Miniprotein binders against Mucin-6 (MUC6). Designs and how they scored, part 94

Target 1, 185 residues: Mucin-6 (MUC6), of Homo sapiens (Human) (q6w4x9r395to579)
Amino acid sequence: GHCSLEGGSFVTTFDARPYRFHGTCTYILLQSPQLPEDGALMAVYDKSGVSHSETSLVAVVYLSRQDKIVISQDEVVTNNGEAKWLPYKTRNITVFRQTSTHLQMATSFGLELVVQLRPIFQAYVTVGPQFRGQTRGLCGNFNGDTTDDFTTSMGIAEGTASLFVDSWRAGNCPAALERETDPCS
Key: E = the ipSAE of ESMFold2; O = the ipSAE of OpenDDE; V2 = 0.75 times the mean of E and O plus 0.25 times the DockQ between their complexes.

## First folded at step 21 (miniprotein)

Design bm18 (from bm1 with E10I F37Y; at its last look DockQ between E and O 0.77; V2 from the best seeds 0.82)
Fold by OpenDDE base, look of step 21:
Structure bm18 (fold): chain B 185 residues (1-185), chain A 85 residues (1-85)
Amino acid sequence: as target 1 above (185 residues)
Amino acid sequence: SMKRIRVYIIVEGDPEKILEASDKIYEIAEELGVEVYVYIREEDGKLTVVIWVEGDEEKVKEFVERVREILKELGAKVEVEEEEL
């Protein structure tokens, strides 16, 4: 499964459903029992301008009982609040520079993350087949059905992206705005 | 320098009611200067609220105690796990 966060406000789920939202919060991108130690992948969005529509991804966070790995738009990588030099390895996670503009987080448990640093901070999440039907968050449920991707954290199917996205908030923030736009258009 | 710790709080109860109280939780976190995430997890069909908190040991401990009080008033069951950083 491939999930992408592109263009500052566009998301494509594991089931290839595209949607757009404008939020300035930390959101659960991916939860799964397949992630060890209660792991979760989160996306941090912030204001990039004055208008409500000017929002962008500013960091990706892998959160578990053991680790808090943050990859930020300024190319700083931290674990548990401490800056780390690349390549950085901890137990079952490795963060390294893939290219001059891309960082990669590789894991032993079937999660891969590629972060594009420039010109736009973007993230690409790949999960193995063992994650099928066992994912939750902004990346959807990876079950091959796009129509139920907007399932909230409470298990309710929503028709709009805003309510769906808001249900996956992990921080204190205002409600998200939505614009249903195909990121490929 | 003060010791830094992480606490993982698992809250069982009505997730909607717990999330309604999250504003207070965030306020306490801000007051104490600790980092906090509040989110829902699903395990075996059961929804739980997770409160992830990190910071100075003394501040985190105070945070946990204050949050416990709030959650008790809501009738929630709380499990706390502490990790040293």
Scores: ipSAE 0.869, ipTM 0.938, lowest interface PAE 0.5, mean pLDDT 94
Fold by ESMFold2, look of step 21:
Structure bm18 (fold): chain B 185 residues (1-185), chain A 85 residues (1-85)
Amino acid sequence: as target 1 above (185 residues)
Amino acid sequence: SMKRIRVYIIVEGDPEKILEASDKIYEIAEELGVEVYVYIREEDGKLTVVIWVEGDEEKVKEFVERVREILKELGAKVEVEEEEL
């Protein structure tokens, strides 16, 4: 399964449902029982670009009981707030520089994250087949069908990206009704 | 520096009512200078609101006590779990 965060504001879910949104917030990208120690991926967006209301991806965060790994557009990698030299390893996670412009987080539990640092900060999430039907968040539910990929954190399927995206907020930020979104599916 | 801790506040109750309190929760976090996330987690069809907080031990403990009081007003059941990092 593949989920991508591209062009600053575009998302393509594990079931290939594309959409675009804007918001200055941290959002739940992926939750799954397949991620150990209550693990989750989160995406951080901030104001950017040529439009007054446009935002773009600025960081990806892997959060678990033991770790908070942040890969940000300033090219610094931290865990639990401390900058780390690459390659950086924990018991089940390795973060390393794949190329001059790409970082990779590889794991023993079937999650892979590739981050393009330049020219535009982008992220690519790959999960193994064990994740099928067992994901929640901005990357969708990975059930092989696009019709219910906009399922909110309350379990309600929505027809538009804005209500779906707003429900996955994890930080202090304006509600989606107060920010511009641009559904593209 | 003082010791830093990470705490999970696990909240059972009506998620919509609990999330209505999130503005107060974020205000307390900003006042105390602690980092916070508020989100919903699902386990076997059950929804739980999680409040993740990290910062100086003294400030996090004050955050937890003040937030617990707000959540009691809403009729929510609260469990607090500390992770040392």
Scores: ipSAE 0.811, ipTM 0.904, lowest interface PAE 0.7, mean pLDDT 88
ESMFold2 (binder alone), look of step 21: mean pLDDT 85; pTM 0.842
ESMFold2, look of step 22: ipSAE 0.805; ipTM 0.901
ESMFold2 (binder alone), look of step 22: mean pLDDT 85; pTM 0.840
OpenDDE base, look of step 22: ipSAE 0.862; ipTM 0.936

Design bm19 (from bm1 with V64A R68L A76V; at its last look DockQ between E and O 0.85; V2 from the best seeds 0.83)
Fold by OpenDDE base, look of step 22:
Structure bm19 (fold): chain B 185 residues (1-185), chain A 85 residues (1-85)
Amino acid sequence: as target 1 above (185 residues)
Amino acid sequence: SMKRIRVYIEVEGDPEKILEASDKIYEIAEELGVEVFVYIREEDGKLTVVIWVEGDEEKVKEFAERVLEILKELGVKVEVEEEEL
């Protein structure tokens, strides 16, 4: 399954459902029993301009009981608040520079993250087949059905992206705004 | 220097009721200068609320104490795990 966060406010789920939102806090991208130590992948959005529609991804966070790995738009990688030199390795996670503009987080448990630093901070999440039907968050449920991707954190199917996204907040933030997806993004 | 710690709180109960207290939780976090995440986790069909907090030991402990008092008033079951960073 492939999930993408592109263009500052566009998301494509594991089931290839595209949607757009404007929010300014931290959201759960991916939860799964397949992630060890209660792991979760999160996305941090912030204002990129003065308009409410000017929002962008500014960091990706992998959070577990043991680690808090942050990859930020300024290319700083931290774990548990401490800056780390690349390549950085934990017992089951490796963060390294893939290209001059891309960082990668590789794991032993079937999660891969590629972060594009320039010109736009973007993220690409890949999960193995073992995650099928066992994912939750903004990336959807990876069950091959796009119609139920907007399932909230409480297991309720929503018809709008804003309510769906808001249900996956992990921080203190205002309600997200919804806009139509631009297929050219 | 003061130690940094992480506290992981799992809360069992009505997620909606627990999340109603989130605003106060975030206020406490802001006051104490600790980093906090509050989110729902699902395991085997069961929903739990997770409160993840990190910062200076003294501040995190105070945070935890205050939050636990709030949760106590809600009558929910809590599990707390502390880790030194």
Scores: ipSAE 0.865, ipTM 0.936, lowest interface PAE 0.5, mean pLDDT 94
Fold by ESMFold2, look of step 21:
Structure bm19 (fold): chain B 185 residues (1-185), chain A 85 residues (1-85)
Amino acid sequence: as target 1 above (185 residues)
Amino acid sequence: SMKRIRVYIEVEGDPEKILEASDKIYEIAEELGVEVFVYIREEDGKLTVVIWVEGDEEKVKEFAERVLEILKELGVKVEVEEEEL
């Protein structure tokens, strides 16, 4: 399964449903029982232009009971608040420079994160087949059906990206602005 | 050096009711200068609201005490775990 965060708030889910949203917050990108120690991926968005509705990805966070790995647009990688030089390894996670413009977080539990640092900060999430039907968050539920990928944190299927994205907020932030990004509507 | 800690406050109950308190929880976090995430997690078919807080030990402990008082008024079940960083 593949989920992408591109072009200043464009998302494509594990079920290939594209959408766009406008918000400045930290959001839950991926939760799954397949991630050890209550693991989750989070995405941090901030303003990227003069319009209040222009937002873009500024950091990706992997959070678990053991780790808080932050990869930010300033190209700094931290774990639990401490800056790390690459390659950086834990028991089950390796973060390394894939190319001059890309970093990779590889794991032993079927999650892979590739971060494009330049020219635009973007992220690509890959999960193994064991995650099928067992994901929650902005990347959708990975069940092969795009009609319910907008499932909220309370398990309610929504028809608009903004309501779905708002439900996945993990920080103090304003609600996502109403603009339809669903290509089916 | 001041000690940094991380606290998880896990709350079982109606998530909508618990999240109605989130504005006040965030106000306390801003006042104390601690980092907070508030989100919903599913475990064993149940929804749990997680209040994750990290920062200076004295400030995080004050945060936790004040938030637990708010949650006590809601009559919800709460579990607290603390970790040194």
Scores: ipSAE 0.787, ipTM 0.893, lowest interface PAE 0.8, mean pLDDT 87
ESMFold2 (binder alone), look of step 21: mean pLDDT 83; pTM 0.812
OpenDDE base, look of step 21: ipSAE 0.860; ipTM 0.934
ESMFold2, look of step 22: ipSAE 0.776; ipTM 0.888
ESMFold2 (binder alone), look of step 22: mean pLDDT 83; pTM 0.812

Design bm20 (from bm1 with E43R; at its last look DockQ between E and O 0.91; V2 from the best seeds 0.85)
Fold by ESMFold2, look of step 21:
Structure bm20 (fold): chain B 185 residues (1-185), chain A 85 residues (1-85)
Amino acid sequence: as target 1 above (185 residues)
Amino acid sequence: SMKRIRVYIEVEGDPEKILEASDKIYEIAEELGVEVFVYIRERDGKLTVVIWVEGDEEKVKEFVERVREILKELGAKVEVEEEEL
């Protein structure tokens, strides 16, 4: 399964459902029992342009009981707040520079994250087949059905991206916006 | 204290009521200068609100005490785990 976070706050779920949102927050991208130590992948979005509704990805966070790995647009990688030189290894995670513009987090538990640092900060999440039907978050539920990919943190399928995204906030922030909520869009 | 700690507050109860209290939780975090995430996770078929907090030991412990009081008023069952880093 593949989930992408691309410029303009565009997301494509594991079931290939595209959507866009605008929000300034930390969001849950992926939760699954396949992630050890209560692991979760999170995305941090911030203002990116002159319009108040323009937002973009600025960091990706892998959080577990033992780790808080942050890959940010300033190209610094930290674990538990401490900057790390690459390649950086734990027992089940390796973070390394794939190219001059891409970093990769590879794991033993079927999660792979590729981060494009330039020209625009973007992220690509790949999960193995063991994750099928066992994911939650902005990347959807990976069940082969795009009609219920907007399942909220409460387990409710929504028809709009903004309600779905808002439910996955993990920080203090205003509700997510869509272009359709702007009468001039 | 110069020590930094991480605490997980795992809350079982009505997630909607707990999330309605999130404004107060974030206000306490801001006041104490601690980093916080509040999110929903599924555990053993049940939805659980997780409050992840990290910062200065004394400030985190004050955060936990104040948040525990709020959660108990909501009738929530609370488990607190300190991570030794």
Scores: ipSAE 0.794, ipTM 0.895, lowest interface PAE 0.8, mean pLDDT 87
Fold by OpenDDE base, look of step 21:
Structure bm20 (fold): chain B 185 residues (1-185), chain A 85 residues (1-85)
Amino acid sequence: as target 1 above (185 residues)
Amino acid sequence: SMKRIRVYIEVEGDPEKILEASDKIYEIAEELGVEVFVYIRERDGKLTVVIWVEGDEEKVKEFVERVREILKELGAKVEVEEEEL
């Protein structure tokens, strides 16, 4: 499964459903029993301008009981608040520079993250087949059905992205705004 | 330098009610200068609320105690795990 966060406000789920939102919070991208130690992948969005529609991804966070790995738009990688030199390796996670503009987080448990640093901070999440039907968050449920991707954290199917996205908040923030736009258009 | 710790709190109960109290949780976190995440997790078909907190040991401990009081009033079951950083 491939999930992408592009263009500052566009998301494509594992099931290839595209949607757009404007929020300035930390959101759960991916939860799964397949992630060890209660792991979760999160996305941090912030204002990039003065208007409500000017929002952008500013960091990606992998959070578990043992690690808090943050990859930020300024190319700083931290674990548990400490800056780390690349390549950085933990027990089952490695963060390294893939290209001059891309960082990669590789794991032993079937999660891969590629972060594009420039010109736009973007993220690409890949999960193995073992994650099928066992994912939750903004990246959807990876079950091959796009129509149920907007299932909230409470298990309720939503028709709009805003309520769906808001349900996956992990921080204190205002409600997200929705724009139904195809990122491929 | 003060010891830094992480506390992982799993809360069982009505997730909606717990999330309604999250504003207070965030206020406490801000007051104490600790980093906090509050989110829903599904485990074994059951929804739980997770409160993830990190910071100075003394501040985190105070945070946990204050949050426990809030959660107790809500009738929630709380499990706490502490990790040394």
Scores: ipSAE 0.873, ipTM 0.940, lowest interface PAE 0.5, mean pLDDT 94
ESMFold2 (binder alone), look of step 21: mean pLDDT 83; pTM 0.817
ESMFold2, look of step 22: ipSAE 0.792; ipTM 0.895
ESMFold2 (binder alone), look of step 22: mean pLDDT 83; pTM 0.818
OpenDDE base, look of step 22: ipSAE 0.867; ipTM 0.939

Design bm26 (from am2 with E42T L45I T47V; at its last look DockQ between E and O 0.72; V2 from the best seeds 0.80)
Fold by OpenDDE base, look of step 21:
Structure bm26 (fold): chain B 185 residues (1-185), chain A 83 residues (1-83)
Amino acid sequence: as target 1 above (185 residues)
Amino acid sequence: SMKRIRVYIIVEGDPEKILEASDKIYEIAEELGVEVFVYIRTDGITVVIWVEGDEEKVKEFVERVREILKELGAKVEVEEEEL
């Protein structure tokens, strides 16, 4: 499964459902029983301009009981608040420079993250087949059905992206704005 | 230099009611200068409060949050880790 966060406000779920939102908070991208130690992948969005519709991804966070790995737009990688030199390796996570413009977080449990640093900070999440039907968050549920991707954190199906996205907030933030559109259009 | 700690609070109860109270939790976090995440666990029913910061501030945060959660009738499990 491939989930992408592109263009500042566009998301494509594991089931290939594209949608757009504008929010300035931290959101759960991915939760799964397949992630050890209550692991969760999160996305941090902030304002990129003066209007409420000008938002962008500014960091990706992998949060677990043991780790808080942050990859930020300024290429700083931290774990538990401490800056780390790359390549950085924990028990089951490795963060390294893939290319001059890309960082990668590789794991032993079937999660891969690629972060494009320039020209736009973007993220690409890949999960193994063992995650099928067992994911939740902004990246959807990876069950091959796009129609139920907007399932809230409490298991309610929403018809709009805004309510869906808001349900996955992990911080104190205002309500998200929505515009369902094809990122490729 | 003060120790930095992480506390993982597992909250069992009505997740909707707990999340409704999250504004107060965030206010406390801001007041104390601690980093906090509040979200529903993978099981879809348990609420997690993740907090990190200076030990004394985090401890105060935990105590104040416990009181809020107690009023909601929630069960609370707290795990602490030194960073």
Scores: ipSAE 0.876, ipTM 0.943, lowest interface PAE 0.5, mean pLDDT 94
Fold by ESMFold2, look of step 21:
Structure bm26 (fold): chain B 185 residues (1-185), chain A 83 residues (1-83)
Amino acid sequence: as target 1 above (185 residues)
Amino acid sequence: SMKRIRVYIIVEGDPEKILEASDKIYEIAEELGVEVFVYIRTDGITVVIWVEGDEEKVKEFVERVREILKELGAKVEVEEEEL
């Protein structure tokens, strides 16, 4: 399965459902029992322009009981807060420079992440067939049916991307606070 | 202490009510200068509050958040790690 995070906060799910959203939080991209040690893939979005509707991906985080791998716009890769030289390897994860503009995180558990650093920070998530029907998050449920890809963190199928995306917030939302206090928007 | 620690607060209860408290949880995290994530596990019922930072600040965060969770009637288990 393939899920993409592309400029302008565009997402294409594992079931090829495209959508766009406006948000500046950390969101769950992918949860699955197939990810070891309570693993989750998260995406961090922030404002990217003068309009509050201009948001973009600024980091991808792989979180588990053992690791917190952050790949960010500043092209620094960290694990548990420590900067790492590439290639970087753990027991089941390898992060390396695929090309001058792309980094790759390969794993032994069927998750692959490719991050485009330039010209725009974008991410491409690939999961093996063992994940079919067993995913949750912004990348959808990978069940072959686009009509229920907008399933919330509480298991409710929504008809709008905004309600679906909001339900997957997992971290602070500074720009949402700015929008609440901005009387000109 | 100058140690950085990570704590998992594992919460069982009504996940909707616990998530309604997340704004207060994030405010406490900002006040104390700790990093936090709040999310529901794949079981759809367990909420995890992941927090990381200075040991003293994280311990203060945990105590303040425990009180919020107690008021909601949630069962709480705390798992602490040193990084």
Scores: ipSAE 0.776, ipTM 0.894, lowest interface PAE 0.9, mean pLDDT 87
ESMFold2 (binder alone), look of step 21: mean pLDDT 85; pTM 0.846

Design bm5 (from bm1 with E10I; at its last look DockQ between E and O 0.84; V2 from the best seeds 0.84)
Fold by ESMFold2, look of step 22:
Structure bm5 (fold): chain B 185 residues (1-185), chain A 85 residues (1-85)
Amino acid sequence: as target 1 above (185 residues)
Amino acid sequence: SMKRIRVYIIVEGDPEKILEASDKIYEIAEELGVEVFVYIREEDGKLTVVIWVEGDEEKVKEFVERVREILKELGAKVEVEEEEL
């Protein structure tokens, strides 16, 4: 299964459903019982360019009971807040520089993450077949059916990407009306 | 204490009601200078709100106490788990 986070805040789910959103938050990309120690993958988006509606990926975070691995657009890799030399290894995770522009996080539990650092910060999530039907988050449910990939954190299937994405916020974000409203002219 | 700790607050209760309090939870985190995530996790078919917090031990402990009070007023029951890092 493949999920991609590409420039312009474009996402393609594990079931190959593409969508785009505009948001400046931390979101849950992937939750699954296949990730040990309550693991989750998160994505951080921020404003990009001169348009108020342009947002882009600025970091990917792997969070578990043992680890908080952050790969950010400044090219620094941290675990639990400490900068790490590459290649970096834990018992289950290896982070290494794949090329001058790409980093890879490989794991023993079927999750792999490739991060393109330049020219645009992008991420590619790959999960093994054991994850089929066992995922939640922005990358969808991986059940072979695109019609319910927009399932919210409350388990409700939505018809629009924006409602679905908003439900997966995990960080402090302004209310949607505040971001969309210009109170001065 | 200048020790950094990580705490998980696992919240039993109505997730919609608990998430309505998230603005206040984030406000407390900002006041105390601690990092926080608030999200929903599914376990054994049940939806649970998780509040992940990390920072200075004294500030995190204060955060936990203030958030417990908010959640108690909502009728929620909490479990607090400190992680060994």
Scores: ipSAE 0.813, ipTM 0.906, lowest interface PAE 0.8, mean pLDDT 87
Fold by OpenDDE base, look of step 21:
Parts: sequence; C-alpha cells; structure tokens
Structure bm5 (fold): chain B 185 residues (1-185), chain A 85 residues (1-85)
Amino acid sequence: as target 1 above (185 residues)
Amino acid sequence: SMKRIRVYIIVEGDPEKILEASDKIYEIAEELGVEVFVYIREEDGKLTVVIWVEGDEEKVKEFVERVREILKELGAKVEVEEEEL
C-alpha cells in the first residue's frame, strides 16, 4: 500500500483515494497492530500563509512506546527530543538520507517512509501486504475499497473529508477545512 | 537537574466522553509546559484513548494527577505507564 501527502494539502490513501484538506494539527496517518510497541505514524500540519487554505505538512512523527522520531521540514531528525546524526538506527528503525532532497525511514516491520524535503515538504508511506485491512488513520484502511476510507477513529464512515480528518486529530487544533480534489491535479 | 519522562495514560471507557474532556487535558498540558498527544487506538476490537505526555518529571507527574482526577469523574479506567528518557 502506498499513501502520499503531497502539495501541502493533498492525501492519497492506501486504496488510492485522493482527497484534500486544510488543517493545522497533528493527525494520525497510520495505526496498525502490525506496528510494534503501539506504533503510530503522524503528520504535523501548520499554516503556510495567511489564508485558511494555506496549510502545509511540516513534520512527520513516528510514535511508539520507545521512540518519538520526528522528521521536520528543516531536515532535523530527532528521537525523544534529541537531534540525531544520519544515518540513525534504533532497534528496527533506520533513518538515512536517500538523496540530497529525500530522507528515508526504513523499518524491519514493513513500514517505509520517504520524505521529500524540497521544494515542497512531502511524505510517502509504504506498507507491506501484511497491513491489508489492518490500517487506520488518514491513509485509510487498505482494504481495496475506496468508499470506506473515510472511516473515523471511532469506526464511523463519513461522507466528507473534514469530519474524517478531524477524527484523527492527536493534538489541540481547530476543525479542518475540506476541498474536493481536482482530478487533474 | 530535572529528568525528563514519558507517560502513557491508557484510558478505558466511552471514548467519545473522554475526547470531550480533551480540551481540559490540553489546557493542563499547556499550563504545565508538557507535550501531549491524545488519540484513539483500537486494541482487539476495543477502542481506547491514549494520552501521551512528555516533559520534566515534576510537571508530567502533576499532569498525570490532574488528568486522573478528570478521568475519574468520567468513570474511566486508567492505566499509567512511565518511561524514563
């Protein structure tokens, strides 16, 4: 499964459902029992301009019982609040520079994260087949059905992205705004 | 020197009611200067609310106690796990 966070406000789920939202919060991208130690992948969005529609991804966070790995737009990688030199390895996670503009987080448990630093901070999440039907969050449920991707954290299917996205908030933030994704974008 | 700790508060109960109280939780976190995440997890088909908090030991402990009181009023079952950083 491939999930992408692009263009500051665009998301494509594991089931290839595209949608757009404008929020300024930390959101759960991926939860799964396949992630060890209660692991979760999160995305941090912030304002990038003066309008409500000017939002962008500013960091990706992998959170578990043992680690809090943050990859930020300023290319700083931290674990548990401490800056780390790349390549950085902890147990079953390795963070390294893939290219001059890309960082990668590789894991032994079937999660891969690629972060594009420039010109736009973007993230690409890949999960193995063992994650099928066992994922939750903004990246959807990876079950091959796009119609149920907007399932909330409480298990309720929503028809709009805004309520769906809001349900996956992990921080204190205002409600997200929704726009339909242009199929040509 | 004050050490930093991480605490996981696992809350069992009505997740909707617990999340309704999240505003207060965030307010406490802001007041005490601790970092907090509040989110729902599904474990074995059961929804739980996790409160992740990190900061100075003294502040985190105070946070935990204040949050416990809130959760107690909601009738939620609370499990607390502490990790040293």
Scores: ipSAE 0.868, ipTM 0.938, lowest interface PAE 0.5, mean pLDDT 94
ESMFold2, look of step 21: ipSAE 0.808; ipTM 0.904
ESMFold2 (binder alone), look of step 21: mean pLDDT 85; pTM 0.844
ESMFold2 (binder alone), look of step 22: mean pLDDT 85; pTM 0.839
OpenDDE base, look of step 22: ipSAE 0.858; ipTM 0.935

Design bm7 (from bm1 with Y8W; at its last look DockQ between E and O 0.93; V2 from the best seeds 0.86)
Fold by ESMFold2, look of step 22:
Structure bm7 (fold): chain B 185 residues (1-185), chain A 85 residues (1-85)
Amino acid sequence: as target 1 above (185 residues)
Amino acid sequence: SMKRIRVWIEVEGDPEKILEASDKIYEIAEELGVEVFVYIREEDGKLTVVIWVEGDEEKVKEFVERVREILKELGAKVEVEEEEL
């Protein structure tokens, strides 16, 4: 399964449902029982450019009982707040420079993250087949059905991306519905 | 104290009521200068609210005590795990 975070706030779910949103928050990108030690992948968005409604990805965070790995737009990788030289390896995670512009986090539990650092910060999430039907968050539920990919953190299917995305906030930020939205790229 | 700690607060109860208290939780975090995440997790078919907090030991402990009081008033069952960084 593939989920992508591109073009500012453009997302394509594991079930290939594309959507856009405008928000400045930390969001739950992926939760699953397949991630060890209560692992979760989170995405951090902030204002970008000149438009008041433009937002873009600025960091990806992998959080578990053991690790808080942050890969950020400033090209610094930390674990539990400490900067790490690459390649960086734990017992089940390896973070390394794939190319001059891309970093990769590979894991033994079926999660792979590729982060494009330049020219714009983008992220690509790949999960193995064991994750089918067992994901939650901005990347959807990976059940082969796009009609319920907008399922909120409370388990409610929504018809709009903004209500869905708002439910997955993990930080102090206004709800997406409290702001005007317009097209951006 | 100058050391940093991390605390995981797992809250069983009505997620809607707990999240309605999130404004106060974030206000406390801002006052104390600690980093916090508040989000919902599903485990075994049940929803729980996770409050993750990290920062200076003294400030995090103050945060936890004040948040415990809020959660106690909501009738929530709270499990707390502390980790030194």
Scores: ipSAE 0.799, ipTM 0.901, lowest interface PAE 0.8, mean pLDDT 87
Fold by OpenDDE base, look of step 21:
Structure bm7 (fold): chain B 185 residues (1-185), chain A 85 residues (1-85)
Amino acid sequence: as target 1 above (185 residues)
Amino acid sequence: SMKRIRVWIEVEGDPEKILEASDKIYEIAEELGVEVFVYIREEDGKLTVVIWVEGDEEKVKEFVERVREILKELGAKVEVEEEEL
């Protein structure tokens, strides 16, 4: 499954459902029992301008009981608040520079993250087949059905992206705004 | 030279009610200067609320105590795990 966060406000789920939102919070991208130690992948969005529509991804966070790995738009990688030199390796996670503009987080448990640093901070999440039907968050449920991707954190199907996204907030923030826009535009 | 700690709080109860109280949790975190995440996890059809907090030991401990009081009023079951960073 491939999930993408592109263009500052566009998301494509594992089931290939595209949607757009404008929020300035930390959101759960991916939860799964397949992630060890209660792991979760999160996305941090912030304002990039003065209007409500000017929002962008500014960091990706992998949070578990043992680690808090942050990859930020300024190319700083931290674990548990400490800056780490690349390549950085923990027990089952490695963060390294893939290209001059891309960082990669590789894991032993079937999660891969590629972060594009420039010109736009973007993230690409890949999960193995063992994750099918066992994912939750903004990346959807990876069950091959796009119609139920907007399932909230409480298991309720929503018709709008804003309510769906808001349900996956992990921080204190205002309600997200929704726009129906082609992510390729 | 103050210790920095992480606390993982798992909350069992009505997740909706717990999340409704999250505003207070965030306010406490801001007041105390600790970093906090509050989110729902699902395991085997069961929903739990996770409160993740990091900061100075003294501040985090105060945070935990104040949050425990809030959660107690909600009738929630709380499990707490502390780690030194």
Scores: ipSAE 0.873, ipTM 0.939, lowest interface PAE 0.5, mean pLDDT 94
ESMFold2, look of step 21: ipSAE 0.781; ipTM 0.889
ESMFold2 (binder alone), look of step 21: mean pLDDT 84; pTM 0.833
ESMFold2 (binder alone), look of step 22: mean pLDDT 84; pTM 0.832
OpenDDE base, look of step 22: ipSAE 0.871; ipTM 0.939

